# Miniprotein binders against q9h3h3: the designs that were tried, part 247

Target 1, 235 residues: q9h3h3
Amino acid sequence: EDGFTAEHLAAEAMAADMDPWLVFDARTTPATELDAWLAKYPPSQVTRYGDPGSPNSEPVGWIAVYGQGYSPNSGDVQGLQAAWEALQTSGRPITPGTLRQLAITHHVLSGKWLMHLAPGFKLDHAWAGIARAVVEGQLQVAKVSPRAKEGGRQVICVYTDDFTDRLGVLEADSAIRAAGIKCLLTYKPDVYTYLGIYRANRWHLCPTLYESRFQLGGSARGSRVLDRANNVELT
Short names: E, the ipSAE of ESMFold2; O, the ipSAE of OpenDDE; V2, 0.75 times the mean of E and O plus 0.25 times the DockQ between their complexes.

## First folded at step 18 (miniprotein)

Design yH23 (at its last fold request DockQ between E and O 0.93; V2 from the best seeds 0.79)
Fold by OpenDDE base, look of step 19:
Structure yH23 (fold): chain B 235 residues (1-235), chain A 85 residues (1-85)
Amino acid sequence: as target 1 above (235 residues)
Amino acid sequence: SPYMIRWKIRMLLKFADLLLERAEELKKEGSDPEEAKELLEFVQYLLRMAIELAEKLGNEDLLKRAQELIDRAQKLLEKLRELES
């Protein structure tokens, strides 16, 4: 993926973030209403711009589920950005380790497992499983992209509080697998997004930290998780 | 926060500028005008978001920049439509 493509996708993601969201908040809504909500807003039918005949008449950036333990704390993003600008000005080498330290220093530690699925029943089913896991407290928060006009793949994002907590990241992977998801997962920290670092960046930073592959009958967790930075299997 | 809103506006403008440049390149290269038009529509979408945020902040400079980019995008879109007629 070239730099332009990465920036285009980043722009789309940013626009989606800024558009209205369809949210099921388990903190304020009874869990018993989840099924009706899922039926009302299946991701494969919800359209990005509110096409005629879709469940939504207005643009929808994301469909999201908030768990009871969800806290929207992004840390000191302003401080992070200031430090990042200063670092760039200094001319000092920038490495993945540098970004990790910046993230830790400013407590910008959120990250997410990503899965890409074609629109349809499989996507809706996968989302339902994830949503249920969130409402049941196995996961904290998740979101799924609505259907695009072109019918491209939709993405489900499952967040964790701390990308530096390997155990937490692995636990989320396990929960996703337990929800019946068998596709490839990639894990990306949000710090890269907050700093505008995308694929094919001038610093050659890779925003993907982990990959998870489903494994039948193998590990107790049902997946193999690879640390991309170190090329080491964690499971 | 006002800071984050400003950051968002700047990022939107940055993306809009980059995508607008790409649309201009596509036109120059004689690529399918439909691709460029779709890109420009998205550029305008981003810029409308930027304008709304800039208005909310009362930031005239960012508003002006956004308007300039919209004008460029609109001009290019009109040219592309003329080529199709």
Scores: ipSAE 0.728, ipTM 0.911, lowest interface PAE 0.6, mean pLDDT 91
Fold by ESMFold2, look of step 19:
Structure yH23 (fold): chain B 235 residues (1-235), chain A 85 residues (1-85)
Amino acid sequence: as target 1 above (235 residues)
Amino acid sequence: SPYMIRWKIRMLLKFADLLLERAEELKKEGSDPEEAKELLEFVQYLLRMAIELAEKLGNEDLLKRAQELIDRAQKLLEKLRELES
């Protein structure tokens, strides 16, 4: 609800990024092994810090699946961060257009669809569907948070290459829906994370660029997607 | 890259400082000591990561800042544990 909560969650995400990950890598692992791996490491049972009775005895930051075509390239993140520091000292206004231009200039264009689900069968089922879509090539890469000790909501992140490529973002949304996911999805460009800009930031920037709502009697893709920066429906 | 490692350390220190301040406020206001202890344990987790990176980078200033914060966190955690005895 406040700036402390947003920064606390960001701190947890950063610590998770830096801890070991459980990865199914389709580039080096046969697709026939996926179902066994999913059964061994359901996100509702893999614990963040290796609780007794968990499948993991050590901390796990993320559970991830890399597709055959996954090629990690974050762009010019260092140049982006340097330009951001210079801009802040310049005294010029900082707007959503500022962030978009920095991301384009430095080729830091990746972003992710996010979904938040309570621990349990619904989460594990959703993750399994996403993981299969990644291994089958409909999605590029996805990750899911492990279970927190208090049993709060967990997050599935589904990455895309270019937040300015609306068709690519919509195709990822469609693939997520085809996996049977009906909850609210929000899309965040990675540029905000690399610059340390979270909800309730001092510039009043909104890190959520797109929002997808499943329609029960809607379009052929089954979702209604809104561009929150421009208040324009994309579907 | 050294720039990216330094950036990560600074972010970890910023988060640790904010969470530590929150834990200090909770103690002063007489709030739930369990909440403060959980924050401090996480603060120490962040700072151990920052210390490891600062040592690898060889940045004495960032290392000293991380060490000062982890000492503050430990001192507060010990005080909270003693209040329960």
Scores: ipSAE 0.768, ipTM 0.924, lowest interface PAE 0.6, mean pLDDT 89
Fold by ESMFold2-Fast, scan of step 18:
Structure yH23 (fold): chain B 235 residues (1-235), chain A 85 residues (1-85)
Amino acid sequence: as target 1 above (235 residues)
Amino acid sequence: SPYMIRWKIRMLLKFADLLLERAEELKKEGSDPEEAKELLEFVQYLLRMAIELAEKLGNEDLLKRAQELIDRAQKLLEKLRELES
């Protein structure tokens, strides 16, 4: 059941990636237009498959904000997948370390902090904070899911360029906290997605590298970040 | 790239097949047909995406596989709707 749920969520995420996105692109749009755009497209009101009563009549996969310095780079996914096939036939252990090395070799380095929130004011407020941080240059790029038919939790994804750059990952966490976010965050490298590795995988790999918990007075950064693989607190 | 388009089609077909099998299992179990119908509607959505990509790519094998799966999904959906009343 858990395995099916993971695959179902992966299918929904893939379909969303392929449907149209609503994008505020700070590389080509003045920052002064952000507040009006956020008011026009609050994620709690934008519907996944379109509704004449919502801001969109057609399907929307993601609502995204691109920072002024954002430069998308997916790396060499084809080379990564070929190397993955070779690794599986080589008899070498499939560990977080061997996947990390494949990702580095093929420049498939992006990753993201994830937060899940129920539809409503708190989601819209959180997204507005993240979007402003992106446009102001504290974060590079972010996206949020539209509202599903049944109104389940929506996800905000905040991307970093390089999951192997621990300082960069932690700086993104700090910027998310500075934007007023207090919920649980988890960090996942995109390399796992390209290799089809989800929570229920035969290699027993945990695709979540970091977990961030808000703790007022517990750290200088406003959060405690755990390295999930090594069970080591970083902040 | 053509490689990435092929990868996307294969992933869509994999997901559609998995979800379709779950819908078939729910029907055999005599479960509430609404859950199976929702899965089948999403399966059809995924397969329409796969068909569009396969047509643009010109890959006859992938197109044929997607068409086979969408036909299977449509037949199951019809049976579920008939049982509804």
Scores: ipSAE 0.767, ipTM 0.921, lowest interface PAE 0.6, mean pLDDT 89
ESMFold2 (binder alone), look of step 19: mean pLDDT 85; pTM 0.833
ESMFold2, fold request of step 22: ipSAE 0.760, 0.746, 0.765; ipTM 0.920, 0.918, 0.923
ESMFold2 (binder alone), fold request of step 22: mean pLDDT 86, 86, 85; pTM 0.837, 0.834, 0.833
OpenDDE base, fold request of step 22: ipSAE 0.718, 0.706, 0.720; ipTM 0.913, 0.910, 0.912

Design yH24
Fold by ESMFold2-Fast, scan of step 18:
Order: structure tokens, then sequence, then C-alpha cells
Structure yH24 (fold): chain B 235 residues (1-235), chain A 85 residues (1-85)
């Protein structure tokens, strides 16, 4: 009963990761081509399972932009999963600290800022801003979900290479705000995604490490960032 | 790697089994046939991925398990569609 939503979200994430991606790769494609690519594949119009009337006739798992310096390092996900199964069997406490230790041991360090927006102009505009920031070098890599069959909000994910590097996480937040993004952001380490830590998880863990809220007025960063686990403001 | 392919197949089968069980519970409760139908269509999607990977890997046991689950999902989906019409 408890945790069903987390398992469903994990299954959807896995399926999306395995399906084809639409990628603008700045390592091999000139930056001048970005605007045409964004116009061809607005995320509000790209369908998850394909539709002859949309930009895609076949399934698309993610729409992504890779920066010029992007070098993927997923770490040892298989070793992480084996260690996770052993930890659960051991009866040892499942805490943010033990998950952090597993992630470090297996070099599964990447994480992401998440924003959820309804399909439409605001989503497409936000994605265009993020994509330009990636191609211009202010962010490393980002992806956005396609439109689901039943509708609902879509998610933009902006990745950092090391969730334990707090300064790097905060720098990415600043770059997102500089791109004109004003909605709520939450930060999730990929180790939580690989281990199925979503809302309503069976371990009752907060599924995100940080929360960023746009701040009106003259703050240097344009946002307030909260450490969810320790209930401490970082800005 | 063959080990990563096997891990992916195992995870797909695990998720499919859990979601299929949930769809069976929804039918048993008589609640929201549309939700159960959508879950079953997604279960079939996951299982088709598992079948393709199992065929590529040449693993008969995983392929057989995936086929058993997809048959179970298809039969339940057909029953739900009959009740709707």
Amino acid sequence: as target 1 above (235 residues)
Amino acid sequence: SPYMIRWKIRMLLMFADLLLERAEELKKEGSDPEEAKELLEFVQYLLRMAIELAEKLGNEDLLKRAQELIDRAQKLLEKLRELES
C-alpha cells in the first residue's frame, strides 16, 4: 500500500530513460542551430508515445541539451543497487547520511534541480531559456519531459555533476534564476532516483535535498535556498 | 554489459509485476476502470521493453517470465474493455 506512487514514478522514469531521446548536443552541433531545434521540438507539443500529428511519430523519453563541456559519468549504478539491497536486508537505518555514503562509495554523484510546469507557452519559454544557458556554458546539461498521454505537469531537470558540492549546486540555481526562471525549484540527487526515493516512499525520507524559491527584491542571488534535511537557509 | 542488461530486465519485470497486481486490485474493488486500463497499457509497454532486451540477451527464462506477465496483463485489459463497452 505505502510506496506504490514511488514505484510507479520509478517505473515511468526507467521507461523514459530507455526510450529514444531528442538531443541537441553542443559538443557536435553549432550553437546557431539551437533556436531552430527549439522551434522544431517545443516540449509542450512533443508527445511521450508518439503521434503522427505531433513533432514525433515515435516514442520520446526525454528532450535534452548537452553543453560543450558535458562529460557523462553515471558512476557504478550496478554496485550501488547491490549495496542498497544488502543495506535493506541488514536492517540498518535508511537515512540521508547512509544514502550519501552509498553514493560516494559508488561514485553516483550527479543530481538535478527540478521544476514542474503545465504544458504550454510558459513551459516552452522556460525550457528555451535553460537550453540557451546550457549551450552558452552557464549550465552543463538539462532535459525536459515530453507531454504525457493524460496531460499533467512536465518536468525540467537541470543537472550538476556532484550533489555533495554545495557551491556547485548553488551556482546552478543562480544560473537558472539568471535565465528568468521564477517558479519553485527542488534539488534531487540521482542516487535517490536510482533507489526509488520519490514522494510517499516507504522510508519516509524527504525526496529532495534543497528547495529554491524566487525572492522578490534586491537579493544578490535572486532566490532563497533551504536545506530540507537540516532546515537551514543557505542564502 | 550483459549484467546491466539483466539488471534492467529484472527491474522492468519487478515494476510490471507490482503495477499489474495494483491493476488487479483496482478491478477487484470495482474502482476506476480507466485507471486500471491505463496502468495495464503501461505494464504492457514495460514488458515489451523487457522482451526486446531478453531476446537480445538470449535469456529464455527472462523472456518466458516477461511473456507470462504480458499475457496476464492482456487478459485483464480485455476484460476491462469488455465491461466498458
Scores: ipSAE 0.612, ipTM 0.880, lowest interface PAE 1.3, mean pLDDT 87

Design yH25
Fold by ESMFold2-Fast, scan of step 18:
Structure yH25 (fold): chain B 235 residues (1-235), chain A 85 residues (1-85)
Amino acid sequence: as target 1 above (235 residues)
Amino acid sequence: SPYMIRWKIRMLLLFADLLLERAEELKKEGSDPEEAKELLEFVQYLLRMAIELAEKLGNEDLLKRAQELIDRAQKLLEKLRELES
């Protein structure tokens, strides 16, 4: 069931989404300005609630880079929420398949690769690589969390348009690896975020669909991708 | 879903309480009144959302909890403003 940790994580996520974002938008900003922007806002130094000693004096929920071809489409989130309400009151089993059906019906299809890194040079370097891949068109959009007051790992989220498009999910993984990222990656559909599916969820659902591990041998991409639901290696 | 709405209200209240405790700690330390004020403004924002959702849900207990927290935030904010004067 619901635990203190799950409630804390969900509350933090909602607050971050509601606070202002620092955005480099390649649709309206020349790509030549990216390096200066990255130098101004390294995620290891941007603070969640502002600090005179940091690049920001005001709260920042997320630091984001939008690609040239980025076209926001959150789908019918209101219809999804209403259908979720109906499903829960119906008494029908809540399963990954049922949630997938709700997502497809309401076109809530986006998802993201997640990587968690400690504050510091490695985080900033990883983010710079991801941001450049977005601006160059190998990835569509990405965001990174600012530094929390008490520290802890920060998260980089790299989005894909359609979590049901396995090839698109794998292409994003390949682009992340090509950017020099070697840490563990996990993939989560946004429908799970909208419906509050986290680690300690009431329905005992795995909160991620895929995981990617760096491996020098094996694939040409340098990674092994596992479908967690079916326990099947894809690469 | 009453479950989803209740979950969201509980998350808003939990986060507001954590930030309010942080703002109270900063006031006691006397180290960062501007940060404390920013936290309190955000706490009030979260609690206004919690109040609206609790009213729609018709949950008197959650509404009362949200009102108690917003009163605490308002009192702390007034004390911080007095210290600046």
Scores: ipSAE 0.000, ipTM 0.164, lowest interface PAE 14.6, mean pLDDT 80

Design yH26
Fold by ESMFold2-Fast, scan of step 18:
Structure yH26 (fold): chain B 235 residues (1-235), chain A 85 residues (1-85)
Amino acid sequence: as target 1 above (235 residues)
Amino acid sequence: SPYMIRWKIRMLLHFADLLLERAEELKKEGSDPEEAKELLEFVQYLLRMAIELAEKLGNEDLLKRAQELIDRAQKLLEKLRELES
């Protein structure tokens, strides 16, 4: 993506993060209420900017499910951004390793598995599976974008606490597959999002760390995972 | 925190300015007005967020900046809508 597209996506993400979220919070809401909540707010029908004919009359930035153990930790994003500016000015090489170190130093460790699906039944079914896995404790937290005016693909984000914890990232992938998800998954650390590292970035970095593909009849349970940063197959 | 609110306002203004400049470029290029109109509607959305935060924060300079940008966006949008008619 060019620089303008990256800025536009960043602006949309910021606006979505700042708008109200529809949240099922398993820390305070009984799990028995989840199915009714999912039926009330299917992501294919929830509109980004509100519509009296949809489940929401007001803007919704994200639809989210918080697991019972969810404890948000964004780290020092401001310090990360300042350090990033200094790194670019320093002339030092910008590599996955350098960004990983910046993220560790500033405690910006969260990351997410991403899946992009067209609006419709398949999206709603996939989200329901993910939401149940979160409430049942197999995943920590997840969110899905509402339907935009243009009708493009929507994204489901499944978060892990620490992108440097490979086992934790792979456990999340396994849980997503166990929930019945068969589409392509990519894993992106939140540090890349905060620094604007998208497709076609000027440093030629792969915009994701891992890629997971559904595997039928394979020895790996439900998926084949590639480490895109190092070009190594993990499963 | 007031610090984080100021930071969010500044980021919203930054994005609004960039997207508004792009909409102005599209107008000059004679491109399809629909893309420019969609960008301007989103710019106005971002600026309304910035105005609300600036008012809550009580920061007159940020409020004035947001109002200058929204006025510029409104004028361009009106010109595009007039050409459509």
Scores: ipSAE 0.700, ipTM 0.912, lowest interface PAE 0.7, mean pLDDT 87

Design yH27
Fold by ESMFold2-Fast, scan of step 18:
Structure yH27 (fold): chain B 235 residues (1-235), chain A 85 residues (1-85)
Amino acid sequence: as target 1 above (235 residues)
Amino acid sequence: SPYMIRWKIRMLLRFAELLLERAEELKKEGSDPEEAKELLEFVQYLLRMAIELAEKLGNEDLLKRAQELIDRAQKLLEKLRELES
């Protein structure tokens, strides 16, 4: 996994976003159909580029579940990209603060909790739990990557409307834990994804804002959440 | 949106060019040929997306640029396959 560059990861993300998605849309589809849909499209078996032996013969970029109240808000991505080019050309330092300000200025506020799991039963079980929480209204929207040609871990993304809204971020974490998820979670604002801020980025920025670790202590959230940028425990 | 489509094409071309340059550097270094080959296959995938979008948009300049890069990628991939054999 370590051989990727920021450019490669950004290009893969763009290609996935542009390829067709498999979507369960709770706004138009009865909740009773979810179990059949999950059985038809387990993420460990859906292939990124299609395969006759898998559920899909054609490329699939993402497998997604939209909640009943889901209302897409992409912000001004065009303005964000233009401002990003200007910032890079200016020679000014690229910091978490400057990226946060660009995001606020251009209303690109959404973000996501990320979990990385190997292909198999545990991934499929985790995704089913997340998908059910979305359809039941505890989460707004989620997606999971299909199985890559060369293997490696797959990612489940659970979205929130506003990465600057700490309470909303924490509520999503709580709902993920309530769905039975116990693995490490990290939170990434979509502005970082649009601008290509990944693990191997050229600016040496931490690619995530929050980290959540499962806690056996029986707290309502079931986890400890750290604000990595400010080194402050939120829970 | 023609603006959004043009932006997507330009980004696909930019990423393809950067990854193609990386594949060329890997070949010169004689390092991991499997990585270079996989990278070039991905570059071709990105460029086919760019060509499709440029054709739908009717932008001849972007189409020609994408075709130039895909030809460059195909020539390098062929050279790498010759070395493997």
Scores: ipSAE 0.442, ipTM 0.812, lowest interface PAE 2.3, mean pLDDT 86

Design yH28
Fold by ESMFold2-Fast, scan of step 18:
Structure yH28 (fold): chain B 235 residues (1-235), chain A 85 residues (1-85)
Amino acid sequence: as target 1 above (235 residues)
Amino acid sequence: SPYMIRWKIRMLLRFAQLLLERAEELKKEGSDPEEAKELLEFVQYLLRMAIELAEKLGNEDLLKRAQELIDRAQKLLEKLRELES
C-alpha cells in the first residue's frame, strides 16, 4: 500500500533523529579544524548503521554542522499538536493560511531547504561547501544523511529559523548557490513535518513552500525561486 | 519534556506495530523472506529505542508494550531464519 511506504520513511526519519549525530560545532570548535573533520567524515562513506569498512562502527543518524550563532528553538510542539487535533475535529477548512497561523501561534517557525544527491564525490563536495558556509556564518545550521544500507540518494538539509521570513529564506538560497550548489532545492517548514503533511495529502496542500532552480542568465548567475503555494515567481 | 518523551515512545510503538504487521503479512503470503527479515530487524531497532525511553520515563505500561512487541518480532524472525536453509 502507498501509505505503508510513507509510514516506513517516517519511521526511518524518526530513528535517524534519535540516533547519534556526528557534529562539527562551530560554537566550541575552531574553524581551522573543519577541513580535517570533513575529510574524516565524508557523507558518501559514513554508513547509517555502522560498518567496519566505513568511518563509523556504530549507527549515525545525521552528520551536522552548527554555526557559531546557532540556538535551537522547536517552539511549542505540544500546543501545536493539540491545536491541530482540535482544528481537524472542528471541521474547519485546512489551508496554508490556517497552518501558518498555527505555526506562528505556537512559535514552530523553523524550516529547511532540501537537496537530494547520489552518493559520491559530488555529494561530498556539495556538503563541504555547505559546511564551510555554516562555519563562516552565511548559514545557521545544516545536516546531511549518511549512506543508506540499500544505497539511493542522500539529503542535505539547510535550516532557517523562520519560514515566514521570506528574506531570510531567500538569503539562505543565495548562500547555498554561492557555495556552488546547482541542483533543485525545495523548502519545507517544520510545522508540515510535525503535522504529517507530505505529498498527496488529503488537505490538497503543497508539501513545500518554495522551489529554487539554478539558472545562468545574462551577465549574472542566479536562481529562480517560486512560491509554490501561490504559484508566484519571486526572483 | 515528559510529554515529548511519551509522544516519542508512542510514535515508535505505532511504527513498530505497523512494520511488524507488514512482516507478518509477507510471511503469510510466502513473499520475499529477506524483506520481512529486514523489516523485523528494523522493528527490533525501533523497539530498543522505545524501551530505553520508557525506562528513563519510568512508565511501566509503555515498557511492557514495547517488550511484548519485541518478543513477537523475535519469534517471527527466528521462524524465518529457521525456514531459510
Scores: ipSAE 0.713, ipTM 0.909, lowest interface PAE 0.8, mean pLDDT 87

Design yH29
Fold by ESMFold2-Fast, scan of step 18:
Structure yH29 (fold): chain B 235 residues (1-235), chain A 85 residues (1-85)
Amino acid sequence: as target 1 above (235 residues)
Amino acid sequence: SPYMIRWKIRMLLRFAYLLLERAEELKKEGSDPEEAKELLEFVQYLLRMAIELAEKLGNEDLLKRAQELIDRAQKLLEKLRELES
């Protein structure tokens, strides 16, 4: 839609990951401090590269909340890169299945539910709901992008430990819905992010594994989840 | 870990190179210079991060590669500014 390439999106993601993060860490900070922290750093006002009129004067890559039980494990990303180069030169088809195998072999298992919202009150309200769910223990970890120079939508990422654990992925979706989120959600494994799998990628892969749509009544979880790779309804 | 830092520098250099080539293609096609300039600003940002990491790591080869790419980006940006005048 906006005409950005997969390479451009991968470069932006890498830059954001390397810049400083604003973090509320529930492992070391009392939950009672969360509301003040959220008021100080609303994502619609925190600027990507700093601005005298914003809460930050210096660049911010991500605004994140770590739950009490959060224990990061990035896996063997270097081994993943070497195997990815080998896969591309092997002539084997690059499919969701081969990428899944690559991720499992190198223990790069984390993934995330994504929601894209325009800068403003609805974004800030959605982030506050997600942040509270993380601090209260219903979700493990989440982050939100700061406001970009040229505008556009911001993204909230809600992480799970293992994208191959379908039950865990669905439980995170349920917790997001319980937090009051009604927008479209898509689920992306971090291996896809590391390998630059975005919209309009050169391998013509769907950039996400799952899609969640909100439903009013008639559903125990309040959502319908679709497996995009296999085109099958999970709920 | 030094290995992970080297990998990050190489990825920054790879993405900067790909975007720089795209900016050069846009200039050759006679496209709106604003799109190419925005790409070049981002390329410079990525390369400054690569330079900082290479300096911290003490890797002269990666530092030199990043400096060569940032010089190339700066020269293209100057040419685009001249076309606007």
Scores: ipSAE 0.188, ipTM 0.666, lowest interface PAE 4.1, mean pLDDT 85

Design yH3
Fold by ESMFold2-Fast, scan of step 18:
Structure yH3 (fold): chain B 235 residues (1-235), chain A 85 residues (1-85)
Amino acid sequence: as target 1 above (235 residues)
Amino acid sequence: SPLMIRWKIRMLLRFADLLLERAEELKKEGSDPEEAKELLEFVQYLLRMAIELAEKLGNEDLLKRAQELIDRAQKLLEKLRELES
């Protein structure tokens, strides 16, 4: 059952990635146009499969903002998938270390900070803050899910280029907090997403490397970060 | 690349097959037909993506496989709708 849930989530993620995206690309669009774009496409109103009463009549997989310096690099995802199938067939142990090594070998290094919010004002406000930080150059790229037919929470993903670069991951967290975000954040490497490793996975692997919690009371950073892999709190 | 397109088609077909089997199991169990219907609608969505990619790739075997699965999903969906009347 857990395995079926993971496969279903993987199928949904693949479909969203393949459907059209609504993109504000700061590499080709002036920053002055961002506020109008955000007003036109609030994520709480953009529908996954299109609706004449929403901002979109056709399906939208993701709403994204690309920073001026953004250079997409997905690595060798096909090679990663082939190596993953070979690993499973070999009967060798599947551990966080073996997944990390596969990711490094195939240059599938990107990762993301995730936040889940219910559709509404708080989601739209959080997304606007993240989008501005991307356009201003404090973050590289971000995306947010559209409103699903079922409803439920939507996800904002804030990407970093290399999940093995702890400093870069922590700098992104700091920038997210500086943008006014106070909710729980979790960090997941994209290799786990490509291989279908979610909370419910048959290998019982923890899908997140870091957790960030907002800390009230004058911390310059505004958060406490836990390294889930080593079970150590970073300060 | 053609290899990446072929890989995407195979993944879509694998997901569709697995989810379709689950919808068939739900029907056999006499479970809530709405869950099976939603799953079948999503299966058809995935298969339409696979068909479009297979047509662009010009791979007749993958196209035929996708069409066979979408027909199977459609027949199950029709049977579920009949039982609800």
Scores: ipSAE 0.675, ipTM 0.899, lowest interface PAE 0.8, mean pLDDT 87

Design yH30
Fold by ESMFold2-Fast, scan of step 18:
Structure yH30 (fold): chain B 235 residues (1-235), chain A 85 residues (1-85)
Amino acid sequence: as target 1 above (235 residues)
Amino acid sequence: SPYMIRWKIRMLLRFADMLLERAEELKKEGSDPEEAKELLEFVQYLLRMAIELAEKLGNEDLLKRAQELIDRAQKLLEKLRELES
């Protein structure tokens, strides 16, 4: 039950985004260097604010891997926020469909699959699998949080360009599963993050669009994906 | 960019203010001076970023607010260090 308010979570996210990132950029770095980079910067050992005993002496906000085809596009976030304020003032209904339209209008289309793992070997192994999939072109871009001083779970974020492209979102889920990931995944469009929708008490919106659970009963056999907003299974 | 920079500054200032209030309460209680010191070091870190962004934006009000908060944090940290002796 103990936790930060929506404003605290947003402030922490902004601080991390503004701090230096450790990046493996496949657009400029040979894929053969990835294994050495992963060994040098395992997320369970990289500390948020630096430590003489860790790989970093200075603060690190995120550890990221960019794919060869990665092209950053955050859209018009300023226009999105202005339109959101106008919508709230207008008294019009605020629904998943209305937010989807605001996102489309302002080209704020990116989203991400999220997984939360405890610091340790399993986190480092999961991140290595995701990073390899990014460098090999099966995923576009991913990042993982560094270790907090007092511990707690770390998050791996796997991005897609367009949350309205459901097939693309599902293909990313399949690639994550093919990389050996079996934990619960949730999908959040960046528009929800920018608008602070992780607290949905006023509008009764789910803070994530999709949930993925590993399919039991064989090898790399996909997953079941649920639309969390209306509790409907996707194919 | 000005709107987004302003939003980032507001978030940093809000978080710093909340943590500073917590550090002030810990000092009043006389409890866990090391936790209070850690909070104040983090507060200073957040406020340095806010100052840089406010200067870049050219917003005097936000810059002044960030400077006021960092001064409060600095004074509280000095008082905690005095109590350690």
Scores: ipSAE 0.000, ipTM 0.245, lowest interface PAE 12.2, mean pLDDT 81

